# Designs tried in a protein design chat: VH-VL binders against Probable ribose-5-phosphate isomerase 4, chloroplastic (RPI4). Part 17

Target 1, 266 residues: Probable ribose-5-phosphate isomerase 4, chloroplastic (RPI4), of Arabidopsis thaliana (Mouse-ear cress) (q9fi13)
Amino acid sequence: ASLSPEVSPLLRAAHHTVDNYVKSGMIIGLGSGEASDFAIRYLGQQLGSGSLHNVVGVPMSARSASEAAKYGIPLEYYRDGVQIDFAFHDADAVEENTLIAVIGRRRSSQEDDYILKQKSIVKVADEAVFMIKEEQYKAGLEGSIPVLVQSLNWLAIAEEIDDLYLGDAEVWRRASVENEGPLGGDFPIVTSDGHNILDVIFTTPIRSLADLATSLDKIDGVVDHGLIIKTRCTVVIAEETVVRSVTLQTSALEGGVRTYGQTLQK
Below, E stands for the ipSAE of ESMFold2; O stands for the ipSAE of OpenDDE; V2 stands for 0.75 times the mean of E and O plus 0.25 times the DockQ between their complexes.

## First folded at step 17 (VH-VL; framework fv_lerdelimumab)

Design Z3 (from Y2 with light chain N88Q; at its last look DockQ between E and O 0.01; V2 from the best seeds 0.00; counts 0 for: pae E 16.1 > 2, placed apart)
Fold by OpenDDE, look of step 17:
Structure Z3 (fold): chain C 266 residues (1-266), chain A 122 residues (1-122), chain B 109 residues (1-109)
Amino acid sequence: as target 1 above (266 residues)
Amino acid sequence: EVQLVESGGGVVQPGRSLRLSCAASGFTFSSYGMHWVRQAPGKGLEWVAVISYDGSKKYYADSVKGRFTISRDNSKNTLYLQMDSLRAEDTAVYYCARQEPFTWGYGYFDYWGQGTLVTVSS
Amino acid sequence: SSELTQDPAVSVALGQTVRITCQGDSLRSYYASWYQQKPGQAPVLVIYGQNNRPSGIPDRFSGSSSGNTASLTITGAQAEDEADYYCQSYDSSGNHLYVFGGGTKLTVL
């Protein structure tokens, strides 16, 4: 059966994610974003109704923690070595076929501090889902890629990145205030770990996010970036009347061939 | 807590117009489809109209099509029903209801207002 | 337009089990939702998606579906369960996208 177009696509995606992937007894990474809010709410409702039981959440942000608490989901805070069965998260964009996700694009200043945590939780989870709208699933991605860098020599790092992608991208340091220009003004965003965030803004389609991730990782002073490469990953794409799931099959990765599964849910 | 509060009901003569409002709170109003359902005195529930979360889609029951207009203001978390050319058979308690999505089909009405009475009489 | 049909009235003895059935072609394609309405009150969702209970609904309420029918079952009826019950579904083939059954009045004896 077709889904009702009267409700928001992300709300549908959230329900789909919880109903198809969450099981009683799981430890779940709780993502951050609009879809994640809906998923957390719905998860809480399912626990309250008895449809699910013994679920524990690991929040990826203060936002997700707050939402989970609001709806009575037991929480465990992220720590090294934690076992997570499943994680869901909002992605800003996902590359078609590879399912590489982009996170950390400017949403709120509060989210900047959680990019690393979000990546860590998604990566450690046995299985992960990214929830997105249809327009966020693209073969050639454009836009900004967040890059966390050491604050001490951020300018040198920024220059290196700028040179590397000359003509294809601009590099902006995030500022705490708007309209401060590419250098980020006198009050740049500094994460709790002491990092600046550079937005590498591509004005042309990125040829390969995988290559981009690799190249960024080789730059001295780059701490991390907003690209997530996750095996055992599913992208839940909210369309107008359906929710589509695309899964990366890890078994084929050893042979250099990536197999993708697609499931249409009505 | 999710709340829906209808208002605007009253007594009107046939052929007149009336506008109902439903004030929503406790949830992200702009993400949900909203419905009007009515119930004539001593009768069953009758679906009246639906509006999509963004207001881009509207559908009506045949009984009210061309006479009623559903609308919403997401900035005010308010649902509206403009009722024109009212008839005696439009006499009913009018409920606003929120549509919750369902993974395996069309959604359901998980929250209802207490309703507002519309009486059309000469 | 596709219609949903219900028995207008059923009765059940206190503590006994009763099944209220809804029938219609739309139920072959879509799940029914069930609503309880007591006199002077707004409807309350009691079952959705075949057999899902919202929070706060007692576990004596259950749902099922078969063919072109959906059923609401109350196992161990209580006095407070006396109410009108409506099934609801969706019909994409008709002009009435959303449809209610005629309602069933449940009397607890």
Scores: ipSAE 0.886, ipTM 0.937, lowest interface PAE 0.5, mean pLDDT 92
Fold by ESMFold2, look of step 17:
Structure Z3 (fold): chain C 266 residues (1-266), chain A 122 residues (1-122), chain B 109 residues (1-109)
Amino acid sequence: as target 1 above (266 residues)
Amino acid sequence: EVQLVESGGGVVQPGRSLRLSCAASGFTFSSYGMHWVRQAPGKGLEWVAVISYDGSKKYYADSVKGRFTISRDNSKNTLYLQMDSLRAEDTAVYYCARQEPFTWGYGYFDYWGQGTLVTVSS
Amino acid sequence: SSELTQDPAVSVALGQTVRITCQGDSLRSYYASWYQQKPGQAPVLVIYGQNNRPSGIPDRFSGSSSGNTASLTITGAQAEDEADYYCQSYDSSGNHLYVFGGGTKLTVL
């Protein structure tokens, strides 16, 4: 059920997500960001009241772990073979109809080390929900797409990406110090796995995030990127006064066409 | 110490050709994008052309497109500008300039040569 | 619009502060770089990014930007600062990738 219209839209999206997708007994991937913080807090309250029980969280970041501990959610470390029933996460943007999500835009150097882990947890979960504001749900997305690259060859990799999108995007190496500008300065981000982050910044609409993901995946030295393609996925969209959701679903017909995408107004 | 030394300038008649060279030293030449920038006497700076670190991409100002060709020989640490169909308005000092490698496509020119004068007159 | 516009000339009294401005739409998306050129010499990079100085450039040089405008500020101007100053940006719109402003002649009085 929805909260009063005057509260933050993301708070409403978070409550909707927990109320409609979390069940007692689940192992839940705990996302990172403002909406995820609200969801973690609300989940903790539901566990404390007894409305939910036997829920274990798998945090996507240090931020997620800290919030979960604050609200008494039992935690399990992400590791190979962990079964995750459901995951929720903040997305920076979602492409209409395909529900491909963008994560890891340059938000804070404190979160840069977790982009790969966040993507991994979302992908391994049986189902996922992304929580976004209405303005981030559209076709023809613009802005940055983070790309994790091998540090040794980062310049050659940046050149290849630049070649693919000449005139449509700029490639910046992400810096660990604020206001170093687009050049990355003397202190570029190096993740714990030894990767640089390249921000591929589109100033014109991206025609297809699926094609972009495919193109990036083919580049030798690209480790991964901030595009998430998830088959069992729902996007919870926070509007000014209401919340709605869009679910990606597959249907099969005898000799027929597969259909994706379904809108449910809540 | 980074050094860039241009050569090959001179006086030529309109419609003729010249080839400029820029000898690079003090850095790994094959890791850098390189530029030509010109300055007509008494006038401001005008960007002319860029070539990527491996020579695979080349871009030109509209004023020279189709007449000038930028190239490089990484085994000789040398940048070139082939200037064909020269016009009076091509009269300028021509500088080679280095672009810092991680700024390819949106960078600045951190080192410049001293320039070589090209005069196109009848 | 991919042009960079600078005032052709400015003056400053010795020891005073001067600001040289550069305007263009590309500056909303890209930082300006600033080059000093003294008579008979090649240009020298003095500011890149928002406010970075290359080694050897005095700390009296600083840069800033807001909207479509970039500024080069010289505090405590010295006689040796008399020169032409050019702004430059990257500009992927249209069919040219790099653009210079027309230059500003700084006179130190």
Scores: ipSAE 0.000, ipTM 0.416, lowest interface PAE 16.1, mean pLDDT 84
ESMFold2 (binder alone), look of step 17: mean pLDDT 91; pTM 0.941

Design Z4 (from Y2 with light chain N88Q S89V Y90W G94S N95D; at its last look DockQ between E and O 0.51; V2 from the best seeds 0.00; counts 0 for: pae E 10.3 > 2)
Fold by ESMFold2, look of step 17:
Structure Z4 (fold): chain C 266 residues (1-266), chain A 122 residues (1-122), chain B 109 residues (1-109)
Amino acid sequence: as target 1 above (266 residues)
Amino acid sequence: EVQLVESGGGVVQPGRSLRLSCAASGFTFSSYGMHWVRQAPGKGLEWVAVISYDGSKKYYADSVKGRFTISRDNSKNTLYLQMDSLRAEDTAVYYCARQEPFTWGYGYFDYWGQGTLVTVSS
Amino acid sequence: SSELTQDPAVSVALGQTVRITCQGDSLRSYYASWYQQKPGQAPVLVIYGQNNRPSGIPDRFSGSSSGNTASLTITGAQAEDEADYYCQVWDSSSDHLYVFGGGTKLTVL
């Protein structure tokens, strides 16, 4: 269903996601980012008005938890064995057709600690929605893929990754302060779990995110990475005038009809 | 807390200009459509203009086309209304209003400012 | 065309139920939203879509529609409900045209 063009595409995507995927009684993974903030706000308004009941949120980050608390969403914290009916999250990019999502490109110390939790919650949920702008949905993605590594041997891990992708990518250790060079300078990011983050920056199109994930997973000392492969997911793509959805098991063009009444698509 | 605060109203002679401002806070201003709505003394509400979230689309009521210009500065969270060639019938309280997203079938303004008075008289 | 018509005034006894109506051809295709305005104050949204209340609006406010008519219903009217009430619609006759009704003054006796 399409919303008014006077509002941003991400705001439209957030409302579409809550309206179409959230039901009373759900335990919902609450994502992090601009679209997720809008979705959390809207979810809280639906709970406050009584349009939705008995929804419990599982926040993916401190940002998500703060937004949920602001809007009165009851929270439960993520733990092993938690059952999550649905999760929504902002993605930085999504590979066309495979729907493999990239997360963790956003550079903020508040978000750096939560890359693993975000990925874990999305993977454990029964269903997931990634919300993105149209420009970030394509084949042949380029740019940064974050990789979490053991900090004590990070250089050896970085060299192994560099050897695998020589000529295609540069490997930089993420720093607390920008422009610190590829070694991360005096203040590299160290997560609360003791990990460094390597940004694997592709300057040529990545042919397969699935192959990239497999290669990264084989490297001793790689803890995890920002590629999410989930078999039951939908990508909600915020286009200029419509909201489109693509579902992994089948492709679906989901959007409003430009009638000024109700949408005709179901 | 969503807040909209209008300013720039005052008394002005016919044929002159005024610029109204609306300072926004408590929400992501750059994601919302913004409106001006006016109310003449003793009269009802009249929609004046809308500007899209990124400023790319602007629409006006027929009564103000060619004389009023809506604009926004998303870096300053501020909405503007440039009012040229003012007439006595433009005398009104001017409200800024935020447009919540809607599906086709309804459209509405969920937050309003307190308004700023524009009086056009000789 | 896109004009919305409201009765200029309606009265209700304290504690009774009142309906405020809004009529127009655009209401066959689009839902009305309703605003309350007390003297010297800005309008406040009380109903959007067919029957959605924003947070903080009392349960005694409800909305409905049929044909070319939208209605705002206040059950158990209270003295604080005395105000002007406006309906509003988005009309497809030209892109993004927003139309208000003329307003209804509600007096609580």
Scores: ipSAE 0.000, ipTM 0.571, lowest interface PAE 10.3, mean pLDDT 85
Fold by OpenDDE, look of step 17:
Structure Z4 (fold): chain C 266 residues (1-266), chain A 122 residues (1-122), chain B 109 residues (1-109)
Amino acid sequence: as target 1 above (266 residues)
Amino acid sequence: EVQLVESGGGVVQPGRSLRLSCAASGFTFSSYGMHWVRQAPGKGLEWVAVISYDGSKKYYADSVKGRFTISRDNSKNTLYLQMDSLRAEDTAVYYCARQEPFTWGYGYFDYWGQGTLVTVSS
Amino acid sequence: SSELTQDPAVSVALGQTVRITCQGDSLRSYYASWYQQKPGQAPVLVIYGQNNRPSGIPDRFSGSSSGNTASLTITGAQAEDEADYYCQVWDSSSDHLYVFGGGTKLTVL
């Protein structure tokens, strides 16, 4: 049976995520995005009502921190060595079967500075959930892959990337002002740690995000990218009338065979 | 704090039209399904209509189907009920209610307005 | 099939326990929600799901389900609990998606 589509699918997905994965006493990575906002709010409500106790949030962005504070969730800031029991985050896209997530696609200038933090928190968490809409779950992903690069030699790096994916992708440096062209104009975005962000925009379906991640990691001057490979992760897919969960089985990865489970939830 | 405030009620003659409004605050209105529920004097609660969060879907009780129209303006955080061809049996307090996001096997109204009285009499 | 039935009236002595029951086929598949309505006031959600209380609802209110029935139990009834109680269900398989019971008037003696 399907649910009535009266409420926002992402709202439903957020509540599903909190209800199924959050437990009292947990340290939780608080994601960023529309679904994460809903999740944070719901989490705060559950704490306020006494349904949950002693939960601490680790925000992945200023946005998530603000929302958490607003709803009375105790916060701990991310630091090296922190133990996180669970994390949820909005992904821009997720590759079907592999569950590789894309994050960091241009949403707002404020989010650009948190791509690395978001990746770090998701990776360090014992378990993670990506919340997405149905249209964001694809077998062959298209669109932009954010790549953080050293600012000093960004052009050389961009050229290398452009050559590597010639015909399949365009490379644009993010600019502070809109419509500055692929070079990013005179005011490119520079993260707090001094990186430029290149958007590698694929116009054809990407054959393998895993291969792409590996390839990008080999390029000198690439700091990181917006691809997250998490072995213990679930993708919560917000559909019109159902919430679908897809889980990657970690034990299957050791043998080179990937298995995953799917569950339809009301 | 979640607040729902109904307005637009009054006394009307049979066959006339009336439009109710429900002003919402304290939550992301555009993310929630909204309902109208009515209660005739001295009677029980009766579900009237629902509209999806984005207004794309509407459902009605058989008793009002073809006569009532539910709508919303998310930019104004307002829910509406256009009541046409009113009948004496439509006399009731009309409540707007917020739908809780569905959990497995769940579907309910977590917040209600105070209601607005509609009286249909000749 | 989508109808919910309730006893029209029940009574309970102060401090005693009372159970209000709702019956319907939809309750085999879906959880009922319960609303309290005092005279001249809007309904208030008191129980939803298996046994969930919204914030602000006293712990003397509890919910249960069995077969085609759902029950609201008040353990240690207080004077302020005198009200009408309505069960409600959502059923995606029905043309009537949202259904209320007829209501139960609870008198506290």
Scores: ipSAE 0.265, ipTM 0.729, lowest interface PAE 1.7, mean pLDDT 90
ESMFold2 (binder alone), look of step 17: mean pLDDT 90; pTM 0.936

Design Z5 (at its last look DockQ between E and O 0.01; V2 from the best seeds 0.00; counts 0 for: pae E 20.2 > 2, placed apart)
Fold by ESMFold2, look of step 17:
Structure Z5 (fold): chain C 266 residues (1-266), chain A 122 residues (1-122), chain B 109 residues (1-109)
Amino acid sequence: as target 1 above (266 residues)
Amino acid sequence: EVQLVESGGGVVQPGRSLRLSCAASGFTFSSYGMHWVRQAPGKGLEWVAVISYDGSKKYYADSVKGRFTISRDNSKNTLYLQMDSLRAEDTAVYYCARQEPFTWGSYYFDYWGQGTLVTVSS
Amino acid sequence: SSELTQDPAVSVALGQTVRITCQGDSLRSYYASWYQQKPGQAPVLVIYGQNNRPSGIPDRFSGSSSGNTASLTITGAQAEDEADYYCNSYDSSGNHLYVFGGGTKLTVL
């Protein structure tokens, strides 16, 4: 049975994440996206009420920083020696069983600049949670995998990637406006660090995201990509009826809300 | 039963070449990544090289890059290691190993051959 | 850094519990796999993922991880458990894609 239509599944996932993974005294990586916005608001509420105290946020983006400031979360910006106890972030997709997350699929040009920071904060954190919609948790993922590349010779890098995945994927340079073709038109995205973003668009199921990450990491001129492998992480899945959390060891069903007499699992 | 059998080891002079083979049986060879791992006498394990299931991707440890070439023939269920410009420090038992696709947050070698000894001496 | 550090030797009394550790930065991203090697034999996988045992490995073998550290635990150690134990992890940050620890010699007393 479904829960009340007045409360979105992502809002429940965000509250579950804060309630179960954030503790007083932590330094928390603050992610970007709809679920992360809900989590930041709720975290701010818990700090204001005194239910949590001594929490400091490390924002992954300008959006995260803005949301955190709006709700009174003390901020530390990531730099030399900042330790991060826990991070939460929206994922675009997660591969079932491996829990490899995809981040950085196109949202807006303002978020494109933060893919590297988002990944670095998640990887440095001692523990992480990815929040996703149910339909994006599956085996055999398809679609875009963003890859950050040196802009100097981006076309040669794109051709090398295309050769590796001939017939399975098409490589497009991300543009500032839609539908500028695979070369990215007159105004390709250039990050603050001077990188282009290549969207590697799979039209067949990807056999192994881990092998893909390995292959991308070895290409000269690839700076990084939107695949995150993190063994100490949990995926919080926003389902119609419940919030489900999954780790590599076990799957657990946890509900924070009762609907129509349905008994919550402990 | 999964079986991996190495062959082609022997004694060679420094600067010469040797080709190792690993015959695979009991599984769908063309679905698995394959590795070479070596162990010098009295020493620990050292990863050498990997080749993807279809042979399209090959990676090497820095100590052998440019001198060793990994390859496979899926029609013969055979893995190869071509070792050129051999050095004394390449003296080791060479194992072939099968890798499962990435699962459960790890890469792991679930089946190993018995090894073949390569001795490089002047 | 992609180095995996293991103590070179540990001892355990017959029937007691022993823990073998492996430490390195790659273990924050990938679980270790653990291999047993007896003299003159090829390595044998005993643990992969956090705590998965291949078929035929006794349930006295278990694995765990925390931070950048992986551990292999043998409860109720038997004489046949005397061997060298290696951890391995994936790491693309250095010039090595798969890294073995230096190995730990387990002596069962």
Scores: ipSAE 0.000, ipTM 0.393, lowest interface PAE 20.2, mean pLDDT 84
Fold by OpenDDE, look of step 17:
Structure Z5 (fold): chain C 266 residues (1-266), chain A 122 residues (1-122), chain B 109 residues (1-109)
Amino acid sequence: as target 1 above (266 residues)
Amino acid sequence: EVQLVESGGGVVQPGRSLRLSCAASGFTFSSYGMHWVRQAPGKGLEWVAVISYDGSKKYYADSVKGRFTISRDNSKNTLYLQMDSLRAEDTAVYYCARQEPFTWGSYYFDYWGQGTLVTVSS
Amino acid sequence: SSELTQDPAVSVALGQTVRITCQGDSLRSYYASWYQQKPGQAPVLVIYGQNNRPSGIPDRFSGSSSGNTASLTITGAQAEDEADYYCNSYDSSGNHLYVFGGGTKLTVL
């Protein structure tokens, strides 16, 4: 059956996400990105119409906060210990089967400050959804993995990472100005927390994002990275004619066997 | 605020051509399917055409197929309807309408323009 | 292509309840959307899906469906509800056709 092929896949994915996962009375982590914008808008409309009630949003970025405010969604700002029932977010990429998400790839300078917050909110949420396009769901991901590092020793950290993935990846420090080269020039991006962002750009398919995450976590001076491993996670994949949902079964992970649920929905 | 503003209507003779425009604002135009719907004087609504968000898909009512062409320029947030070989029965107010995703088992148009009048007469 | 049929006209007393019905084969597969049109104005979406109201639409408007029919109900009709009402549905039997009913003129007495 046709699923509104006239509208963009991400718009459809956003509506699917809200309709299937958002319930009245929930505290919701509001993601950032194109799909999240649509989801926030739709959520606001559902609240306005009375289809949903008593929903509070926790924005993951200034962008999401602004959108939520625009559409009249009550907001609570993220803090330690906050309870979040559900969260949705745009992912840059998701690894097939494992559902490990990549976030924080360069979109805008403003988003750089929110990588940690986004990751924290997704992790603390009881359940989370990543919205992506079909081409963003792949086995053997390529491209950049953002790594937040201490600014003081960024070069040493970068060198360590470069050595670790020699031949497979290049390491670039993000710059505030374009075309500054891999060192980031004289004006590197510094987050509000005082971190530099290194983009580890893989030119070959990454063998295991899980292993990569573990390896990065062991490097002294690495604060965090753009890889999110969430046990109660669903990936909503916007395809041309359908929205596909892939869910990671948490109970199976404890037994050492990962089982995945797939739902095709129009 | 979502706004749709039609223009280009007027009086034309049969067999002539006319091009309508619909200027969109207040939303991500390039993500939405857009429709033309017309209404003859004193008559009901008649679906005319649809174009997908990226312009890759177009469908027409049988009554206008082969004569009308729907198009869009996403960089200008504008929807178009090229009307060729106009007939007297094409006389109507032409509305542009935005399509929301299939939601709760329904296709629907949530925003409409105010319309532009096309009169085909000799 | 499928057709949607509506009564051309119905009347309701002020404060009373009225139901406008739409019938067609496409309604077996899809929920209708309903549009209100007042004289000289563009159509306005009032109901979509089984019973969903857009923001700004009064709660006296409701939708229902059964078999090959869809209905718009106004519970407690107001003077401002006098208008033409159109049902719409998707027709998958041909090309992407969006079929309107013939419209129902509602008079509030």
Scores: ipSAE 0.844, ipTM 0.916, lowest interface PAE 0.5, mean pLDDT 92
ESMFold2 (binder alone), look of step 17: mean pLDDT 91; pTM 0.936

